# VH-VL binders against c3mjb8, part 7

Target 1, 104 residues: c3mjb8
Amino acid sequence: MRIKNKIKKRIIELIELAYITARKGDLELAREYIKLAEMYSRKGRIKIPLKYKRMFCRKCYTPLITGVTERRRIRSKILIRTCLICNWQRRYVLSRNKGSNKEN

## First folded at step 18 (VH-VL)

Design V3
Fold by OpenDDE, fold request of step 19:
Structure V3 (fold): chain C 104 residues (1-104), chain A 123 residues (1-123), chain B 107 residues (1-107)
Amino acid sequence: as target 1 above (104 residues)
Amino acid sequence: EVQLLESGGDLVQPGGSLRLSCAASGFTFDDHAMSWVRQAPGKGLEWVSWISGSGYTTEYADSVKGRFTISRDNSQNTLYLQMNSLRVEDTAVYICAREDYDFWSGYYYFDHWGQGTLVTVSS
Amino acid sequence: DIQMTQSPSSLSASVGDRVTITCRASQSIRSWLAWFQQKPGKAPKSLIYAASSRQSKVPTQFSGSGSGTDFTLTISSLQPEDFATYYCQQSYSTPYTFGGGTKVEIK
């Protein structure tokens, strides 16, 4: 396996682990996993896939769990995701396919 | 149409090993986390193990930790459960379940289940 | 681990009846609660997720409510095909846990 592929695997693994860890109630450890993943991404010049980038707050690195660390609201055909830890917000234009949604 | 088909169930002695398979079709397999859930005869449902879509992250119930291993081959659209050191209390129908994600609400949830395969552990 | 207490264990009802099943979590799971239907010898069928969201192709007589620790599945008008066992399940955190089940039988 190429080194880049190994690093990419580790990045994804850390993000997934962070999400599971956060759901178990350890937000601090979860954030550390995300920070580590971001570091690997930066140093390895490996882009984090969009589906995984959407799993955590880009400002405070907290995994976004609906009802726990995240609030989601739909207003005027816009999905608003709010991090409940740092109040960071992202907006998505609603479409039938989540993959076709454009971030604002 | 989403389909999940379990196989590999058999009669084994205590201490034995068995590998179960779940063949998936009708959807993009690697986009979904998968779980094994078991049901003892005449009993309720018990979660056994979970694996992420990528296959890089796994979770286990305490009752099977250290004995069972969940894995997947995304190139073959197949989920596996390696069962070692089997006990009589492991006797159950083992069912694979697909976990879906609702982007609008943010929830993960089981949306499709297989019919299951029977594992009997008896001396 | 999060314990799920489901009640009643069984009930008898007639076609057209309103049926209510309850599920209580040992701690708050917000809305990370699902309901399933299972008939003998068949795969479980997903009914409700996120406590109150009906899954695709699920009949409208099924509805879920609740948040935090107390949840309810309601069948507004029981149909002949609705006689089955129902389970609640928390998806808040691993290990995922199920209620003990409620068998809905013909009166």
Scores: ipSAE 0.914, ipTM 0.956, lowest interface PAE 0.4, mean pLDDT 95
Fold by ESMFold2, look of step 18:
Structure V3 (fold): chain C 104 residues (1-104), chain A 123 residues (1-123), chain B 107 residues (1-107)
Amino acid sequence: as target 1 above (104 residues)
Amino acid sequence: EVQLLESGGDLVQPGGSLRLSCAASGFTFDDHAMSWVRQAPGKGLEWVSWISGSGYTTEYADSVKGRFTISRDNSQNTLYLQMNSLRVEDTAVYICAREDYDFWSGYYYFDHWGQGTLVTVSS
Amino acid sequence: DIQMTQSPSSLSASVGDRVTITCRASQSIRSWLAWFQQKPGKAPKSLIYAASSRQSKVPTQFSGSGSGTDFTLTISSLQPEDFATYYCQQSYSTPYTFGGGTKVEIK
């Protein structure tokens, strides 16, 4: 439990560092941080919280920065997020509440 | 009701130190990144420092790097700014600001501000 | 650092006037721009984020436009409570930077 908490802290720290690193322009290092966070998550059987999971492309591990590494479009109450590095898309259904959604 | 209340501002000599606090209430504190922003008398706004919701990552304006340290205690819902080696140019009202995230647009932005606490650095 | 140039520094206007305030970034910030209102001795009030998205409970006379380097805040019909100083701010990269402010005064 103690070990799992330390590993979860490291996972979160790596994802935050990846976003900062990507914003400064070093996408390759940022991807390595995300890959390391995923490795810790897999080995430790620790789920990455949804907030952080949504911060990077699940296919190429690039941190997602609006207008820089990702494009966002809303069509018919569906949010479409496109990674500009690998063109992978994810879709989210809009709801009345801000931040609530269902993936399609 | 979101509330941000700064304290710890004082009159101090150049080279001195102060610690500012920002007490937060009415929201889940550790879900939000926070910043300190300052405003010199009669002047505009200047960003000072930022800290992530977790407290694990920080950023600083060049003018304060190495002298100021931002921190947070998420168990006490409090943001801090430790200011060392204070200069006359640091004289300002220091304001804490809450950052929010709009998932649908994908933008971070400041959505709530405290009233500020005055720091005066003079002989 | 990204410099934010705001103009005019000051303007005089009457209730009911249409007011426009311009903000220019020294490099593209895409749409990472916010607008704030501040009255003397008061906390800033957030108006607009993402260049054009009005925050909740912000009156409809406020609108924002622009992308890239050139941005505009428009007050379509100035109200008595709108006499204040307005700031733009970029959050594209640290350090976050503000424009110098535009003081809107009673004519």
Scores: ipSAE 0.793, ipTM 0.891, lowest interface PAE 0.7, mean pLDDT 91
Fold by OpenDDE, look of step 18:
Structure V3 (fold): chain C 104 residues (1-104), chain A 123 residues (1-123), chain B 107 residues (1-107)
Amino acid sequence: as target 1 above (104 residues)
Amino acid sequence: EVQLLESGGDLVQPGGSLRLSCAASGFTFDDHAMSWVRQAPGKGLEWVSWISGSGYTTEYADSVKGRFTISRDNSQNTLYLQMNSLRVEDTAVYICAREDYDFWSGYYYFDHWGQGTLVTVSS
Amino acid sequence: DIQMTQSPSSLSASVGDRVTITCRASQSIRSWLAWFQQKPGKAPKSLIYAASSRQSKVPTQFSGSGSGTDFTLTISSLQPEDFATYYCQQSYSTPYTFGGGTKVEIK
């Protein structure tokens, strides 16, 4: 249990670092951090919290940065997030409550 | 109501150390990244350091790297800035700022600021 | 580092005047630009984020525009409480950087 928590912390740290690294313009290194985080998650059987899973493209592992690697559009009360690197799309039903969005 | 209250500012000599605190209230502290921003007397704003909500990731301005350490205690809703090897040019009002995230637009931004605490470094 | 150039450094205006402040980034920051208001001895106040999104409870006379490298803060009709110093800030990447500020003074 102690080891799992340590791994979880490392996973989160890697994702956060990836996001910052991508914003600095190094997308390749950022993607490697995400891949590493995913590997730790898989090997450790640790679920990545939704908050952090939403920070990167699950298809190409690119951190999603609005206007850089991601496009966001709202249509008919649906938020559409498009990865500009691989064109992967996710849809969210708009709710007034922060963080309570349903993924479609 | 969101509140940020800085403390710990003092007069210190060059080479000295000081620890600042920012007490947060009125929101879920660990959901927000936090920053320190400083303002020298009569000057503009300068970003100093950033820490993620989890506390696992930190960023520093080049001017303070190796000397300052940002940290947080999420159980106490407190942000810290350990300042070592202080220089005269570090003299400023140090302000803590909350970073919020707008999920709909995807932007991070500072939405709340403290009033700051004065740090004076003088011989 | 991204440099933010803000202009003018100061201006004098009267109540009711239209005020325009500009900010230029050394590189494209897309819409990762915020505007802040600061009064002497007070905490900075967030006005605009994402270049054009107004913060909650911010008066309607404040508006932000622009994308890429050039941004503008507009006060459509200056109110007595609007005399202050304004700053732009890029949140595109760390290190976060601020413009030099614009002091709006009473004419």
Scores: ipSAE 0.908, ipTM 0.952, lowest interface PAE 0.5, mean pLDDT 95
Fold by ESMFold2, fold request of step 19:
Structure V3 (fold): chain C 104 residues (1-104), chain A 123 residues (1-123), chain B 107 residues (1-107)
Amino acid sequence: as target 1 above (104 residues)
Amino acid sequence: EVQLLESGGDLVQPGGSLRLSCAASGFTFDDHAMSWVRQAPGKGLEWVSWISGSGYTTEYADSVKGRFTISRDNSQNTLYLQMNSLRVEDTAVYICAREDYDFWSGYYYFDHWGQGTLVTVSS
Amino acid sequence: DIQMTQSPSSLSASVGDRVTITCRASQSIRSWLAWFQQKPGKAPKSLIYAASSRQSKVPTQFSGSGSGTDFTLTISSLQPEDFATYYCQQSYSTPYTFGGGTKVEIK
């Protein structure tokens, strides 16, 4: 149980470091951190918490920084996030209860 | 209701050390990154340090890097600032600030502030 | 480091006046800008984030605008409780930095 908890902490740490690294302009290193976090998640069968999954592009693994590496648009209660590096889009539906949203 | 209560401010000599605490309540503490911000008497605000909600990553202003250590105990809902090698220029009210995230806009921002605790560094 | 230049440093105004405070960043910060209010001896109070988004329960006389390098806080009709010091702050990159403050005083 201790090993699995340590791996989960490492996954989260890597995603956080990736965002910090990307904000400082090193997207290549940032993507390497994300790829390593994904590898640990897969090998250890440890899910990445949703808030961390939403911090990077699921296609190219670039951390998503509003106005820098991603663009956000809201149309008809749908949030559209576009990765500016690879042009992949994800859509989220606005929920009126507790600010929840859903991917589309 | 969100509450942030700082403590540990004191009068210390240059070169001395001090540990500040910020007790948090009314929210899920580990969901929020936290910062220390300081305000010298009669002056503006200066960001000091930041720590992620998990506690795994930190950042520091250049003026305090290597001397100050931010940490948190998420089981006790408490943020800390260990201050070593204190200088007269560190004299300030130290304020903890909660960071929130607006998923729709994609921005992080400070949304709640403590009252602060006074640190005085003098001979 | 991103310098935040705030102007004016101080101003005097009457209740009911429209007040404009400006903040300029030394490089583009997109819309990563916030505004805070602080009264003497009190904690800062968050007003605006993302350049123009009003925090919940912030009175409607407060509005923010701008993007890139030039930002404005507008108080459309000063109320007696609005006499305070106002700060802008960027969160585009660390170190996070604040403007020098604008003290809004009663005439």
Scores: ipSAE 0.825, ipTM 0.900, lowest interface PAE 0.6, mean pLDDT 91
Fold by OpenDDE, fold request of step 19:
Structure V3 (fold): chain C 104 residues (1-104), chain A 123 residues (1-123), chain B 107 residues (1-107)
Amino acid sequence: as target 1 above (104 residues)
Amino acid sequence: EVQLLESGGDLVQPGGSLRLSCAASGFTFDDHAMSWVRQAPGKGLEWVSWISGSGYTTEYADSVKGRFTISRDNSQNTLYLQMNSLRVEDTAVYICAREDYDFWSGYYYFDHWGQGTLVTVSS
Amino acid sequence: DIQMTQSPSSLSASVGDRVTITCRASQSIRSWLAWFQQKPGKAPKSLIYAASSRQSKVPTQFSGSGSGTDFTLTISSLQPEDFATYYCQQSYSTPYTFGGGTKVEIK
């Protein structure tokens, strides 16, 4: 396996692990995993897939867990995701098709 | 249509090993985390193991940790459960379950289940 | 681990009856709660997720409510095909845990 593929694997693994860890109640360790994943991404020049990028707050690196570290509200066909740790917000236009979400 | 079909259940002696398979069809397999859930005869449901869509992250119940290994082959749309050091209390129907994600609400949840395969551990 | 206490373990009801099943978590799971139906020898069927969201093609007589530690599954008008065992499950954190189940039998 090429080095880049190994790094990509580790990045994804760390993000997944962070999410699971956060759900277990250890937010600090979870954030460290995300920070590490981001570092690997940066150093390796490997883009994190959108699916995984949406799993954490890009400002404070906290995994976004609805009802715990994240609040979601739908207003005027816009999904607003708010990080409850740092108040970072991201908006998504609601689409009938799951695959056509446009970020605002 | 989403389909999950378990196989590999058998009668084995305590201390024995067995490998279960779950063949998935009707959906993009690697987009979904998968779990094994078991049900002892006449009993309720017990979560056994979880694996992420990528296959890079796994979780286990304490009752099977160190003995069972969950894995997946996304190229073959198949989920596996390697069971070693089997015990009598491992006797159960083993069911694979698909975990879905609702992007709008942010929840993960089981939405599809297989019929299960029977594993009997007996002397 | 999060323990899920489900009640009652069994109940008898008639067609048309309102049936209520409760589930209590040992700690707050917010709305990370699901309900399942299982008939003998069959695969579980997902009914409710996120405490109150009905799965696709699930009949309207099924509804879920609650948040935090206390949850309820309600069958507003029991149908003949609704006689089965029902389970709650927390999806808040691993290990995932299930309630003990509630068998709904015909009176």
Scores: ipSAE 0.914, ipTM 0.957, lowest interface PAE 0.4, mean pLDDT 95

Design V3
Fold by ESMFold2, fold request of step 19:
Structure V3 (fold): chain C 104 residues (1-104), chain A 123 residues (1-123), chain B 107 residues (1-107)
Amino acid sequence: as target 1 above (104 residues)
Amino acid sequence: EVQLLESGGDLVQPGGSLRLSCAASGFTFDDHAMSWVRQAPGKGLEWVSWISGSGYTTEYADSVKGRFTISRDNSQNTLYLQMNSLRVEDTAVYICAREDYDFWSGYYYFDHWGQGTLVTVSS
Amino acid sequence: DIQMTQSPSSLSASVGDRVTITCRASQSIRSWLAWFQQKPGKAPKSLIYAASSRQSKVPTQFSGSGSGTDFTLTISSLQPEDFATYYCQQSYSTPYTFGGGTKVEIK
């Protein structure tokens, strides 16, 4: 379990680093960090926590930064997130604050 | 209720070291990134350092890089700031701040602040 | 680094006045701007995030507006408890930076 925990730590660290890197403007390097995290997740059969899965675009692996690499709209308690790099869109429904404002 | 309580501020000489603590309670500590922010006497606010909820990533102001180290112990709900090679200009009240995330808007922001602990650097 | 220029540095106003405080960023920060209130000897209190989103329990006389580089905090009807120093802060990129503050004194 020690090896699996080390790999999970590395996955999380890479996703966090990708977000920081993207905020500094280097989207190319940021996407490479996400791709590496996804590779470790697949090879190790380690599920990426939901909080971190929501930090990047599933289609192009760009970290999602509000107003910079993604647009967010809320209509009738539905959140719509659009990746501004590849136009991938996802929809989320409100669960009446069951944990929507907290990490999962 | 969210509580943040800083401690460890003291009078130290230039070149000295000091370790600050911020005890957190009333929330799930590892869900939140944390920052240290300082305020020199009679001056405005200055961000010092940031650490992710996991503790795996950190950021520093240029004025403290290489001298200060932010860390956290998520099992003890405690944030730390190790300050080395202290200078007179480091004199300030040091305040820990909790970062929250609004998933629906997608923004991170400071939502709770401690009272601070005074660090005085003088000969 | 992103410089935050806050104006005015101080003002005096009467109870009931509408007060506006301006914050300008040296580069676009989109809507990554927050406003804080601080009274002497006290911790800052968070008022606004995301340029215009009011924190819970913040009185309705406080509102924020703006995007990009120009931002405004408005106190629609100044109350006696609103005398304080107000700071803007960007969280667009590190180092996070604050404006110099606006001291609001009630006549």
Scores: ipSAE 0.815, ipTM 0.896, lowest interface PAE 0.7, mean pLDDT 91

